VH-VL binders against Small ribosomal subunit protein mS42. Designs and how they scored, part 5

Target 1, 220 residues: Small ribosomal subunit protein mS42, of Schizosaccharomyces pombe (o74379)
Amino acid sequence: MSFQQRFARALDVGYKNFLSKDAVRNIFAYDNHLRGLVQKECKIHQTPYRVPSDLMVQSASDPARANLFNYSSQLVNHDFFFSGLISPERPSADADLGAINLKPGIDASFGSFGELKSQMVDVGNSVFGDGWLWLVYSPEKSLFSLLCTYNASNAFLWGTGFPKFRTNAIVPLLCVNLWQYAYLDDYGLNGKKMYITKWWDMINWTVVNNRFQATRIESL

## First folded at step 13 (VH-VL; from q4 with heavy chain N57D)

Design r1
Fold by ESMFold2, look of step 14:
Structure r1 (fold): chain C 220 residues (1-220), chain A 123 residues (1-123), chain B 108 residues (1-108)
Amino acid sequence: as target 1 above (220 residues)
Amino acid sequence: QIQLVQSGAEVKKPGASVKVSCKASGYTFTYYAISWVRQAPGQGLEWMGWISAYNGDTNYAQKLQGRVTMTTDTSTSTAYMELRSLRSDDTAVYYCARGPRYYEFWTGYFDVWGQGTLVTVSS
Amino acid sequence: QAVLTQPPSVSVSPGQTASITCSGDKLGDKYAYWYQQKPGQSPVLVMYQDSKRPSGIPERFSASNSGNTATLTISGTQAMDEADYYCQAWDSSDAHVVFGGGTKLTVL
């Protein structure tokens, strides 16, 4: 299923109190444009076309294909961002249950969910330019933390000089899109803080908890 | 207990298709990929591809591109592999295996394997 | 595409150390994984991420990966260790899983 098919309701009605349908449609139109750019870059570099996550990994260490990385990484980031939101189709009553399960670790790492919110708003608003703010988890350190990535960079490959060490560094659990195209339509250039504050209320903590629980399942 | 249970053995003629199912239990299906690996009689393991139950992304081995389709049904925690235009050299045991988590879907190790499904292609 | 080369067979006496090699171009830049397959059974993961051992795998199993070669080592080899062993890597440039050809370990 295409990205647009998976989020058809959000394209139809937006996210109440967060993003209008026009803002959502603009983000998805840009996403579709990036998919066209990926296809062009694949032809330029004679790289077989594959899903964005594979292309992101293939191009990550190749300066000649930096455009392919940027476009494909941004597509991966879009998917992760929208997949972490409370769906307009099924408002999640279980979001609070996910937060309850995460609370001991969040309290240990940040003091409280309230302090986490304050830090995400403050750090996110301090990003000068375009980028992404991430909640990440280190299985090795049993520690949650914040990560800011600039432009199309992402947390999936962060802290990995090579793909080899990825599984021992950090795991992305949640992100917010800080590119101006995400908030300009509804919030204006000076509304980034309000945008992040409204985004906080849209976090599907059941999704975040399920992402976290996947890090705790031991291999056989 | 985490397990993958596959559909039963199949006997097919050349040119037919086969669809093997793989039902997962004991873990959250939607946050993992399922990989498919086959083993011809007396031979080694050959990777066929994977599908992410997280977002539906697929990646197929080049040799099988155009002949294989992998799908999932998240409501039943079941993965499917369909191989079309069967030839005699497709005779093999077909395994499903639990692959990477949502944050590992481009790296691979397979920690839980199904019991295997023998597919025999003969005239 | 990437090729992983293993010896077709390795024989050891009970109690001795078995070493199974897996060779590939710049394999040390990738994670290596090892699987054991006994006759008539599904493969079982025995080593992952070069040198890590899953729960339930005996401590006599160890592994390393450097340069072009990964090595699975079984110390104090027992009759129950007799099996086929496969190495595996992920080729990120082609988004492709590759297995070695397999090594039959015989314990005499």
Scores: ipSAE 0.403, ipTM 0.748, lowest interface PAE 2.7, mean pLDDT 88
Fold by ESMFold2, fold request of step 16:
Parts: structure tokens; sequence; C-alpha cells
Structure r1 (fold): chain C 220 residues (1-220), chain A 123 residues (1-123), chain B 108 residues (1-108)
């Protein structure tokens, strides 16, 4: 199933109290435009077309293909962002047992979920320019932390040692899109803080916990 | 216990298709890829491709491009591999294997393997 | 399309050390993985991320990966170690998984 098909309900009705359907449609129109740009860049560089995550990895070490990296990385980030949101058909964080399972680690790293919210809002609002705010986990340190990335950069390749990708120093669990196209339509240029605050209520903590559990249950 | 259980052996004629299933249990299916690897009698391992249960992305070996389709059904935690236009040299044991996690981005290894499905293609 | 080259066979006596090599261009810049396959059975992961050993794999298995060569080492080789061994890497430039051709380890 295509990216647009996976989020057809959000395109139809938006995310109540967070993003109008028109804002969602604008983000997905840009996503579709980026997919066209990826195809064009693949032709320019004689790179066989592949899924965005693969193109992101292939182009990460090649300054001549910086556009291919930026477009493909942004597509990966879009997918991660929307996949972490409560479905428009089931808009409830109150029944999200994932937050309960995450609580010991969140408390140890930030003090509380309330403090995590406060830090995400404050740190996210302090991002100057376009970028992304991430909740990440370090298996080595057994700690959660926040990461800001600018432009189309992402947490998936952060600190992986280019080009070997030997170790993920951090594992992304959640992100919020801080590019102006994500919030400008509904919140205005000065509404980034409110956008992040409303985004917090849309986090699917079951998804976040499942992402976290994938880092912990692996016994080889 | 983490397990991948595959469908039973198949005998097919040239030109037919085969669809092998791989049912996962004991882990969160949605956050991993499922890889397919085949082994012709007396031969080594040949990677066929993988599908991410996370987002449905597929990556097929170039040799099989156009003849293979991989899908998942997250409601049943089951992956499928369909190989079309079968030839006698497609006779092999077909394995599914659990591939990389959602954050490993194709730097993968195959830690849990299914029991294998023998597909025999004969006239 | 990367190629991983393994010797077709290696023979050792019980108790001796077996060494199986896997050669590929700049293989040390990638993670190498090793699988054991006994006759009639599915492959089993025996080493991952160059030198890490999965739970349940005996301590006598070790591995390294540097330069163009990864090496699987089995110390104190036992009759039960007789199997085919495959190395594996991922080629990010072609987005393909690459297996070596396999090495038959014989324990006499």
Amino acid sequence: as target 1 above (220 residues)
Amino acid sequence: QIQLVQSGAEVKKPGASVKVSCKASGYTFTYYAISWVRQAPGQGLEWMGWISAYNGDTNYAQKLQGRVTMTTDTSTSTAYMELRSLRSDDTAVYYCARGPRYYEFWTGYFDVWGQGTLVTVSS
Amino acid sequence: QAVLTQPPSVSVSPGQTASITCSGDKLGDKYAYWYQQKPGQSPVLVMYQDSKRPSGIPERFSASNSGNTATLTISGTQAMDEADYYCQAWDSSDAHVVFGGGTKLTVL
C-alpha cells in the first residue's frame, strides 16, 4: 500500500484539534512532489530507483547526490512522523497503555511525562529554521533524550559512522515535523509552540512503546 | 518463543506460480522486515528480497525483478512470497527469515529462520 | 554487485582450530555475519556485527572483520561443528544482501 493510501482517512478528515484536512493535504502534496524529485535525481545520477530509505542510505556519503539524500530523507521522516500519530478514527491517548510501559524509562530520563512534554515544547520551539525534533533512545546508556536535526537531516543515521553504519548510537522513537509547511497553514508563523503542544496530544504511545520494545527484546 | 512457520511443500509445473506463507509469532511483527532466501539442491544461499512489515517497502534481487511479489498481512502476522512464471531452475528450498528492525535501515542480518518450504518445478 | 569469496572446504581434526575466511572488497567497512547450516536444516546465525556471538552459540566461535577479510574461527572444533558456513554482508550501493558461496567444514 502507497504512503497516501495508508493515511487516506487523515487526508479525508485531518487530525482533530491538531491539523486540518487542508493542512494534511498540503503536507502530502509536498510529499508527492518530493517523490517526483527523487525520481528525477535518480535519472540525473544514473541511480536505479529504490525505496526512499534505501536511496537515503546510498546517497548519505556522496556530496554530489546531496539533493537525492535530502529528498529521500525527508520522505523517510514524513513516514515516521505520521506513523507515530493516533489514527483519526481512534483519537485517544487516554487508553494508550504504551505510556504506562514507557513510564519508568521516561521518569529516569526526564523526571516525568509532564517534564518530557515541557522539554519537547520548549526545545522544539527553540529550533531556528526548518527541521525535526526527535525522541531517541540509547541502548548503550539505557536513556532517552531529545535530538534536534536541521533541514532534511534525521536521527536514523545520526552518529552511525559514515559509511559503515556499524552501530546506531541512538534509536529514534518519535519525531515531530518542525518545517514551516507543517504548521504554517493552521498555526501561523508564530504558532510553532502551540503546534508542538497540540501534536503532543496526538502521539500514539503504543507505537512509541512498540518501537522502544524492538530495541530491548532482541536476544540473539 | 520467536518462530517463523512456513507453508508446506509444493509441486508445480513450469509457467505456474507459487505463493509461500510465513507466519510469525513471539515478537512485534510490524517493526521488522521479512527476508526470503532460497537454496537450490546442493547449492548455496541466494537472497531473493525482503519486505518491511513496518511500511510495506520491498527490495527484490535484480535476478528476480518482475517475477516476485512479497506482501504482508499484519492482522495475521504473516508474510507471503509469490514467484511467477516458474522454471525448473526455481526448484529450491525457500526460507523466510526475520530481517532488520525499523531503525537498522537495511544493515540487516537474519536472526530467526523458518523451517523452509520445498518447491519442486517439474514438467 | 559485491562478491564474497569463501574457500569451498576446510578440514580439521577434533580439538583443533578451524579458520574460515570470507573475502570482499572493503568488507571491513561493512558488518559481516556468519551462518551455520547443518544437513537438512535451516541456517542458524552464529556471529553478527563482525565479532558478536548470539545467545546460545558456544564460546569457541569467534569472528573478526578487517580490511578485505572476515574470518570465522572455531576453537576446540567438535564433530557437531561439521556444517556449511556462509558469510553475509549488505551492499548499500546496490541495496542487496550478499552471501558468500559457503564453506564445508569437515571434522574427521
Scores: ipSAE 0.344, ipTM 0.729, lowest interface PAE 3.2, mean pLDDT 87
Fold by OpenDDE, look of step 13:
Structure r1 (fold): chain C 220 residues (1-220), chain A 123 residues (1-123), chain B 108 residues (1-108)
Amino acid sequence: as target 1 above (220 residues)
Amino acid sequence: QIQLVQSGAEVKKPGASVKVSCKASGYTFTYYAISWVRQAPGQGLEWMGWISAYNGDTNYAQKLQGRVTMTTDTSTSTAYMELRSLRSDDTAVYYCARGPRYYEFWTGYFDVWGQGTLVTVSS
Amino acid sequence: QAVLTQPPSVSVSPGQTASITCSGDKLGDKYAYWYQQKPGQSPVLVMYQDSKRPSGIPERFSASNSGNTATLTISGTQAMDEADYYCQAWDSSDAHVVFGGGTKLTVL
């Protein structure tokens, strides 16, 4: 299923109180453009076309394939970002800011969900340039933290090596797009803080909780 | 308990199609991949492909390209593998296995296996 | 396409140490996984990420991966360890999974 197919409704109505349908269409158009660029890079490097996540991993450590990495990584980031949102029409705003399984760790790491929100809004607003802000989990430390990546870099491949020599493994749980194209249409040049604030209300914490649960291996 | 339960044995004619199901329980289905592995009688394990229940991405073995389709139904936590244009050499026990999590990429393992489904292709 | 090569069979006396090798080009740069399969049963993960042991797997099972060879070692081999063993790795070129041909371990 294509990215656009998964979020077809968003293309028609946007995200209520967050992104207009025009903003969403613009982002999805950019996504389609990136897919075209990925195909081009695959031809250049004589690499068979693969799903973005595979191409991202394949090209991550090769400076000669930097474009392929950036384009594929950005696609992965887009998918991760949008898949973490509630439904476009927001029929039942999930007021549950505290998935029960996340609460202990969030409290330990940030003090409260309110504090987490405050920090994400402030940190996100303070980021200069294009990038992404992530909430990540460290299974080894059993702690949550914020990670900022610039441009198309992501939290999935964060570390000193990948995959075998990766240290300080972190798992991304949610992210917000800090690229200007993500918020300029609806919020303008000075609307970044408001954009992030509104994004917070659109987070699907059920999805975040499920992602967190996936970090735990039962019986291994 | 984490388990994968597969559909029952199938007997098919050459040229037919078979669709095997794999129902998952005991874990969060949506953020793991499911891999399919088959084993012909007296032979070794052959990887067929994987599908991510996270985003629907698939990767099929080159040998089976065009003949195999993997799907998932998140509402029922069930994975499906359809193999078309069956041949006698497709006779095998087919396994589903829980694959990597959404963030593991190429570092995953198969820690849970279905009981296997025997598919017999004979004229 | 990546290929993993295993010896077809290995024999060991009870109490002795069994070693099963898996060879592949630059396999040491990848994670190796091992599976045990007894007749009429599904495979069981016995080692993951070169040397990690899942819960429930006896400590007599160990593994290493270096150079072009991954090795599964069973110390103090018991009759119950008689089975087929398969190594597995990911092919970094196409994200495919590759299995070795399997090794039949016989406990004499």
Scores: ipSAE 0.580, ipTM 0.862, lowest interface PAE 0.9, mean pLDDT 91
Fold by OpenDDE, fold request of step 16:
Parts: C-alpha cells; sequence; structure tokens
Structure r1 (fold): chain C 220 residues (1-220), chain A 123 residues (1-123), chain B 108 residues (1-108)
C-alpha cells in the first residue's frame, strides 16, 4: 500500500492503537480550517495562494504576516507529522529496515533507540503548552538531537531554510504533535505521556531513514 | 480530453430513489473531488455536496442531509450520487463537476462539468 | 450560512461594458468564482479566485472582489456573452459551497 493510500485510509479507520478515526477526522478538519485561514490571510496581504510550504517560507521574516506564517507552518507540521507514520491498519510496529540504517547514528547520539524514546517521551511530556517535538540531524556535526518548538514554529526554518537548502544547519527527520487537540480526544488531559508513547510505535522509520539519507546525498 | 459523462435522464415517483453516475476521463481521478450541483427548471444553481475521490471524504448540503449519498469507484473513475425520498421539488438537472483538488476545499473551483442529468419527479 | 446576492438581470448594448455584482458578508475575505451558463448548456468557469481567468476565456472578462462585493466585468460585450452568470464562494466554517442567485445578462 502506497503512502497516499495509507494516508487516505487514516480518515476511514484511524491509526490502530494510536488515534481513533474520530480523532484523525477532527485533526484533518482542523487542517481544512487552517487552509481557510491561510486563504483569508493571502487575500489580506495580496499574496497569491500557494502551497503551505511556500507561504511559510515567504511569510517567516515578516511580522505583519505572522498569521499567514503560523497557519501555513501548522499545515506543514501536520503534513510532516502524518507522513512519518506507518499504515493506519498496522496493529503494531513491525521490524523496520529503516531503523537499522539509523541505528549507528542514533546510538552515537543517544546511546540507543530506547534512550531516544525515553527522552522524547519525557521531553514531550514536560512541554507546557502547545508545540512540536522534533528529531533533527546536523550534517555538519553528524549528530542527531531533539528540538522543541512552540505553537506553529517548526524545525524547517530553524537554520537557513527549508530542507531542500544545502546550507541548513539542521534537518528535520520526524516530529510529534504536542498540541492538546492532538491527544485529548483519545487520551484525555493526563494522557499526553501515553500519547507520545503510542506515537513512538507508529513511527515509519523507513520514511525517517529516507529523509536522513537525502541529507547525505545533498552533502555530496 | 478532460470530460465528465453523466448517466441518462430519469423519471421517478415521489418517495423513490435515484442514482446518477458521472464517469471521468482524461485526468487522474483520485486527485480531485467530484461536486454535485442541481438546477431546478428556471432556477439557479444549488450545491448538493462534494466527495473526494482521494480519501472518500464527503460533505453534503445541510438541506439534503440524510437523503443524499455520494460515492466513487476509483477502478472505473466513476462518481455516483444517490438521492432518496424524492419529492416534486427535487425535479432538476443534476450536474457533476470536477473540483476541488482533494486538499483544496477552500480555494477550489469547478472547471469541468458533466452534461447534466434530468431527473423528473412526478406522480 | 453565507448568502450571495446578485441582481436578477443586467442589460448592456453591444460594445459596452457589463458589470455584474455579487454581494455577501465579508465576501472580500474569501475567494469569489464566476460561472457562465447559456440556455440548455452546462455552466462554464469564467473567473476563479477573484480575478484569475481560465484558459480559453476571453480577455474582455475580468473580475474583482473587495469588501462585501465581488464584480464580474465584461468589456466590449458581445452577443455571445448573453447568458446567466453565477457567483460562487466557500463557506468559511463548514466548507460548503454557496452560489449566488444568478444574473441574466441581456445584450440588446
Amino acid sequence: as target 1 above (220 residues)
Amino acid sequence: QIQLVQSGAEVKKPGASVKVSCKASGYTFTYYAISWVRQAPGQGLEWMGWISAYNGDTNYAQKLQGRVTMTTDTSTSTAYMELRSLRSDDTAVYYCARGPRYYEFWTGYFDVWGQGTLVTVSS
Amino acid sequence: QAVLTQPPSVSVSPGQTASITCSGDKLGDKYAYWYQQKPGQSPVLVMYQDSKRPSGIPERFSASNSGNTATLTISGTQAMDEADYYCQAWDSSDAHVVFGGGTKLTVL
């Protein structure tokens, strides 16, 4: 099953052992709402409607376009988040060859995948308010690290630009949504830790590895 | 050539159901939603709803909630609209239209239209 | 629910400029679309996203949208432009589509 098919299927069946179909539908409904807001902001600023990633980049340095940036950025974050997940129909995480390719780097940076998981769960759970937790890679340092952003801010613009730019200080590999709406439906107010724990099992490490490998190609 | 071809005219009695088909060709079917619009004789355009051929997501006009069902068959690139519990005021030409793209529901338009299907509801 | 209001009819002489309005609450904050429909035919998209013209639509067609009003303008109106014109917008809350009541353009 292609990623596109799996993504489409998420609206129908949700993500087993992670997010109910209703929770997924609510999040996607929020995405649609954000798109409407992006449209509104584009008109206000006389900016042609474009893909959220382009709008995000274009509005990032303009305080007057803060709303456009936030809405667009949040859409990008949502897309990145869901794109990093395994099939909605998968009952549990299976062995992933992608994880094998990442193991040397993860071990070097965090000690083990287990340590990485523990840190992401703890750090994510400790974040007060809305935001995103990212696993990022630094080509210059050849190290993996965690980055927390608040609200709609993201790791794509943390350095010099979007991942397609070779001069990026960091490259986002995966993220988890720490906004309350992301976990309240299925996990409740005190369910954030469990939410992140379950999210870990839903990570598509093949996708993560592909993102990681792409950085190496760009460095050549 | 991009086109939508609809099924033929229907005559129904009140209380019956009608199912209109819309076959798409000339483009990637799953990239777009199909919207349905009807027009009563001598009246304006009325939006009925849309269905995403990508993910099957649907959105129906409030007036038609409970009476309308939209479906797609990706294998045949065909969209279907079923309207139940027909009334005389459901007499109209029913159009299918391409649009919007599956994630452009706030900025989308209907750039390709079917030829229309006349549905007559009479006793 | 958003309501779009159009004049029921507009008349223009050949060669003159026709203007068709579409009014709605905060319509200028949304994109407006326009469709042309001739008798016995399916609607045709003539303007999208306020002022963009699809391929195949003559340059004499233009549109704008600000405040509470979208306007379709046809310069150098021709006999072939006689048709019903409908404006369209999206509802900001539920992603529903709303059409105006339509305007019959007569070329005298």
Scores: ipSAE 0.005, ipTM 0.546, lowest interface PAE 10.5, mean pLDDT 88

## First folded at step 14 (VH-VL; from r1 with heavy chain D111Q V112H)

Design t1
Fold by ESMFold2, fold request of step 16:
Structure t1 (fold): chain C 220 residues (1-220), chain A 123 residues (1-123), chain B 108 residues (1-108)
Amino acid sequence: as target 1 above (220 residues)
Amino acid sequence: QIQLVQSGAEVKKPGASVKVSCKASGYTFTYYAISWVRQAPGQGLEWMGWISAYNGDTNYAQKLQGRVTMTTDTSTSTAYMELRSLRSDDTAVYYCARGPRYYEFWTGYFQHWGQGTLVTVSS
Amino acid sequence: QAVLTQPPSVSVSPGQTASITCSGDKLGDKYAYWYQQKPGQSPVLVMYQDSKRPSGIPERFSASNSGNTATLTISGTQAMDEADYYCQAWDSSDAHVVFGGGTKLTVL
């Protein structure tokens, strides 16, 4: 199933109280445009076309293919962002079982979910230019933290000894898209803070917790 | 306990197709890839490709492009590998193995393997 | 187009040290992994990340990876170590998994 097919309902009705259907459609139109740019870059560099995550990895160590990295990394980031949102079909609910399970670690790292929200809003609004804000987990430190990445950079390859195995690095659990195209349509140039605030209410903490649990199951 | 349980042995004619299933348990299926590896009688391991249960992305070994399709059903935690236009040299034991986690795009090792499915292609 | 080359067989007397090599272009720039496979069974991971040993694998198993060669070393080799051994690497430039051809370890 294509990326658009996986989010067909969001394309149809948007995300209530967060992004209108027109805003969602514009973001996905840009995603499609980037997929075209990836194919053009593959032709330019005689790189066989593959899925964005493979192209991101292949191009990360090759400065001559920086455009291919940027476009493919952005596509990976889009998927991670939308996959972390409460789906448009989800009923309004007060309880989030994922948040309950995450609470001890979030409290230890930030003091509370309320403090985490405040930090994400403040740090995200302070980013000058385009980029991404991430919630990450350090298995070595057993702590959550925030990471900003600029432009199309991402937390998946951040700080790794590529191509060697990623060691004691951070693991991304959640991100928010801080590029202007994500919030301009509904929030305007001056509405970035409100966009991040509304995004917070759309986080699927069950997804975030499942991502976190995947980091803790594999001990060798 | 993490387990990968595969469908039973198959006998096929040349030109037919086969679809092998791999049911996962003991972990969150959607945050890992499933890799498929085959082994012809008396021969070594040959990687066929993988599918990400996270987003449905696939990566197939070049020699199998056009003949193989990998899918997942997240509601049943099951991965499938279909190989079409079978030939006698497709006779092998087909293994599924749990591949990289959603954040390990550039790493791959296989700690957990299915029991294998013998596919015999005979005239 | 990465290729990992292993000797087809290695023979060792019980108690001696066995060495199984895996050769590939700049293999030391990649992580190497080792699998043991006994007849009729699925492969078992015995070494990962070049030199790390999973829990449950005897300490007599060790490995290294440098330059063009990864080496699996079994000290104090026992009859139960008789198996086929495969090296494996991840090739980020081609985005695929590569296995060596396998080495049959015989314990006489």
Scores: ipSAE 0.294, ipTM 0.725, lowest interface PAE 3.9, mean pLDDT 87
Fold by OpenDDE, fold request of step 16:
Structure t1 (fold): chain C 220 residues (1-220), chain A 123 residues (1-123), chain B 108 residues (1-108)
Amino acid sequence: as target 1 above (220 residues)
Amino acid sequence: QIQLVQSGAEVKKPGASVKVSCKASGYTFTYYAISWVRQAPGQGLEWMGWISAYNGDTNYAQKLQGRVTMTTDTSTSTAYMELRSLRSDDTAVYYCARGPRYYEFWTGYFQHWGQGTLVTVSS
Amino acid sequence: QAVLTQPPSVSVSPGQTASITCSGDKLGDKYAYWYQQKPGQSPVLVMYQDSKRPSGIPERFSASNSGNTATLTISGTQAMDEADYYCQAWDSSDAHVVFGGGTKLTVL
């Protein structure tokens, strides 16, 4: 099942033991709102409407286009977040079985997947305000690490000097949405920790593994 | 080994449409983009557009807007390029090439190319 | 739209050094790539990210990029190096790919 199909299904049935269909629909409605805002900003800046990823990159270094960046970046983040989830009809099998190529690096960087989970839950829960928590990979250092970004900022364009003089190059592998609207419907104001805990069980580690493999498969 | 295998040569009449396929193998198809580049006889390389197999995002050359559609089938690791309202000046060899990864965006290079597909448009 | 300009042709004798230029506005601020194409064949990447050489490409191939000009240099040019060479860059304004017009390298 493709990402689009999984998300479409989630609108009907939600994500079992994670997000209700109403919560998913609410997030979808917010995405549509963001798309409208992107269109508005495109008109303001006399820029043709394009896919959010292009608009994000285009506006990232321009303070005058901060709104365009924020709205488009948030859409990119949402897409990345949901595309990293298993199907709404969660299988009984262990989702971690797909992380075969990640295990050595995760063990080296965090000690174990269990430790990674613990750290992501704790760090995510400790974040004050809206933002995103990322698992990222550094090809240069061959290390995995956690990155917290605030508001609509993301790990894709993290650093400075994009693209040629980019510093601190990292590749995002997965993320969790820490914005209140993401968990408030199902978990309430004090349910952030439980939200992240349940999110962990919804991670599609096959997708994460494939993303990681994409960073390494080069004949150059 | 990474390979891109394209469909065979096409002969079309003006006004018709052509759809060229590009089957990828040797890598995880979903996390790369595919670019299409054409070359008229005796001319240089002309970029047509790219499509992300990751999320379906597309970007087409301005001169081809409205006439070109790029698609992917992740289940078969195949990219498709459809060009409509064909004209004689669309006669060219059409190439698919593996583009940037999902996190590279406006960076990347074409390390792997298809063998090319000759499309001839004549009355 | 960005434009990359190459000389239409360059000729060298065997063993000499060939130099192919690619000019574009602020080209030095972004990555340049180079492709080799022989008659009836698909393009082959010979240089990436200004000066990096892919595996399998001979060491006699080198490249640089600064200011408004990228340069592909082939030292000790051989007969097998005769081909068309294209420079390439990304247009950061619209995510379009831009190719140069191509340079025909003739080995005399």
Scores: ipSAE 0.803, ipTM 0.907, lowest interface PAE 0.6, mean pLDDT 93
Fold by ESMFold2, fold request of step 16:
Structure t1 (fold): chain C 220 residues (1-220), chain A 123 residues (1-123), chain B 108 residues (1-108)
Amino acid sequence: as target 1 above (220 residues)
Amino acid sequence: QIQLVQSGAEVKKPGASVKVSCKASGYTFTYYAISWVRQAPGQGLEWMGWISAYNGDTNYAQKLQGRVTMTTDTSTSTAYMELRSLRSDDTAVYYCARGPRYYEFWTGYFQHWGQGTLVTVSS
Amino acid sequence: QAVLTQPPSVSVSPGQTASITCSGDKLGDKYAYWYQQKPGQSPVLVMYQDSKRPSGIPERFSASNSGNTATLTISGTQAMDEADYYCQAWDSSDAHVVFGGGTKLTVL
């Protein structure tokens, strides 16, 4: 199943109270354009075409293929963003079990979900230019935190040393797209704060908790 | 406990296709990849590729590109590997193994393996 | 393309120390992993991330990885340790998993 097939309902009806179907379609049109740019970069560098996450990793340390990294990373970020949203097919629920499971860690890191919301809105609105805002978890520190990345940068490869010797390992749990193409259609140039506020209501905390649970140490 | 259960042995003619299933239990299927590894009789382990149950992304070994398709069905926690245009040197035991977590694009080790599926390709 | 080279076989007497090598260009810059496989069975992870031992693996198993060589060491080797052993690494240039050719450990 392609990326567009996985989000066919959102392309059909949008996300009620968040993004119109036209805004969603425009974001996905840009995503398709980026996929074309990835193919061109692969041809230029004689790099076999692979899925965006593979190309992102392969090109991460190669300055000659910086465009390939940027385009493939943005595709990975798009997928992570939309995969974290409540599906248009599923009703909203305030009693999300995911949020209940996350509460102790969120309280310890931010004080409350209300304070997390306030920080995400304030920090996200303060981002100058295009970028992404992330909720991340450090297994070593047992701590949630916020991360801003600019342009097509991402939280998956954040830190020094890759693939070995990574010392600042963090795990992305959630992101919001702060590029203007994500919010301009529905919210306008001055509507970034409202966009982030409406996005908060669309977070699928079951997905976020499942991402978090995958970070927990399993006995080998 | 974490368990991967594969479909039964198959006998195929050259030119046919085979589709092996791998049903997972005991963990959250959608946040891990499934890797496929084969072993010809008397030979070593050969990695074939993986599929992310998280988003459906695949990474195939270069020698198999164009002949292999990996899929998942998250509603049944099942991964599938289809190998087309079979030839006699595809005779092997095919294993599934749980691969990296959704955020571990660059690493893979295999603690949990299926029992293996013998595929025999003979005229 | 990364290649991991192992000796085809190693023989040891019971109680002695077995050493199985895995050679690859700059292998010490990567994590190395080791698997044991007995006839008719699926592989079993016996060492991970160069030198770490999974729970349930006897402490007589140890490993190291430096320079171009990873080494699996089995001290006080027992008849039950007779198996095929594979090293494994990840190749960042191709984003692929690489296995060594395998080593048959014989205990006689």
Scores: ipSAE 0.423, ipTM 0.742, lowest interface PAE 2.5, mean pLDDT 88
Fold by ESMFold2, look of step 14:
Structure t1 (fold): chain C 220 residues (1-220), chain A 123 residues (1-123), chain B 108 residues (1-108)
Amino acid sequence: as target 1 above (220 residues)
Amino acid sequence: QIQLVQSGAEVKKPGASVKVSCKASGYTFTYYAISWVRQAPGQGLEWMGWISAYNGDTNYAQKLQGRVTMTTDTSTSTAYMELRSLRSDDTAVYYCARGPRYYEFWTGYFQHWGQGTLVTVSS
Amino acid sequence: QAVLTQPPSVSVSPGQTASITCSGDKLGDKYAYWYQQKPGQSPVLVMYQDSKRPSGIPERFSASNSGNTATLTISGTQAMDEADYYCQAWDSSDAHVVFGGGTKLTVL
């Protein structure tokens, strides 16, 4: 199923109390535009077309293909962002159960979910320029933390010497899109704080917990 | 206990197709990829590709592009590999192995393997 | 595509040290992995990320990777170590897994 098909209900009705259907449609129109740009960049550089995550990795250390990286990384980030939201197609009564499972680790790292919210809103609102705010987890440290990435950068490749030189092992669990195109239509240029605050209420904590459970350390 | 259990041996004629299944248990299937590796009699290991159970993304070895399709069924925690237009040199043991997690694009090592499925293509 | 070259066979006497090489262009810039395979069995991971040993693998197994060559070393080789050994790397430029051709280790 295409990215558009996976979010067909959101395209029809938006996200109540967060993003209107027109805002969602505009973001997805930009996503489609980026997919076209990826295909163009693949042709220009004679790079066989592959899924955005593969193209992101292949182009990450190649300055000649910086556009391919930027476009493919944004597509990966879009998918991660929307996949972390409570779906209008399947309202989740169980979102709170995911939060219950995460509570001990969130409390240890931030003090409370309330403190996590306050920090995400404050840090996100203080970001100058466009980018992404991430909740990440370090399996080695057993700690959650916040990460800002700017422009098309992402938490999947953050701090890695690719592939051999990874110097920190962080795992992205959640992100919010801080690019102006994400919030301008519904919130205006001065509405970023309210956008992040409303986004918080749309987090699917069951998805976040499932992402966290996949970080479970298995002894090799 | 993490297990990958594959479907039974197959005998096929040249030009036919084969579809091998791999049923996973003991872990959260949808947050990992499944890789497929084959081994012709007396030969080495050859990577065929992988599929992410997380989002359905696929990555196929260039040699097999156009002849192979990998799918998953998350409701049964099962991965499938279909190889079409079979030739005698496709005779091999086909393995599934658990691949990278949803966040591990650059780590490709395989600790958990299926038992293998012998596919014989005879004229 | 990257090619990983291994010797087809290596012979060693019991108690001696076996050394299996894996050569590839700039292989030291990538992580190398090693698998043991006995007849009729699935491969078993014996070394990962160049030099790390999974739990349950005897301490006599070690490995290194620098320049164009990764090396699997088995000290105090035992009869049970007789198997085929494969090196493997991840080629990030093609998003492609590459295996070496394999080395048959014979103990006497």
Scores: ipSAE 0.430, ipTM 0.764, lowest interface PAE 2.4, mean pLDDT 88

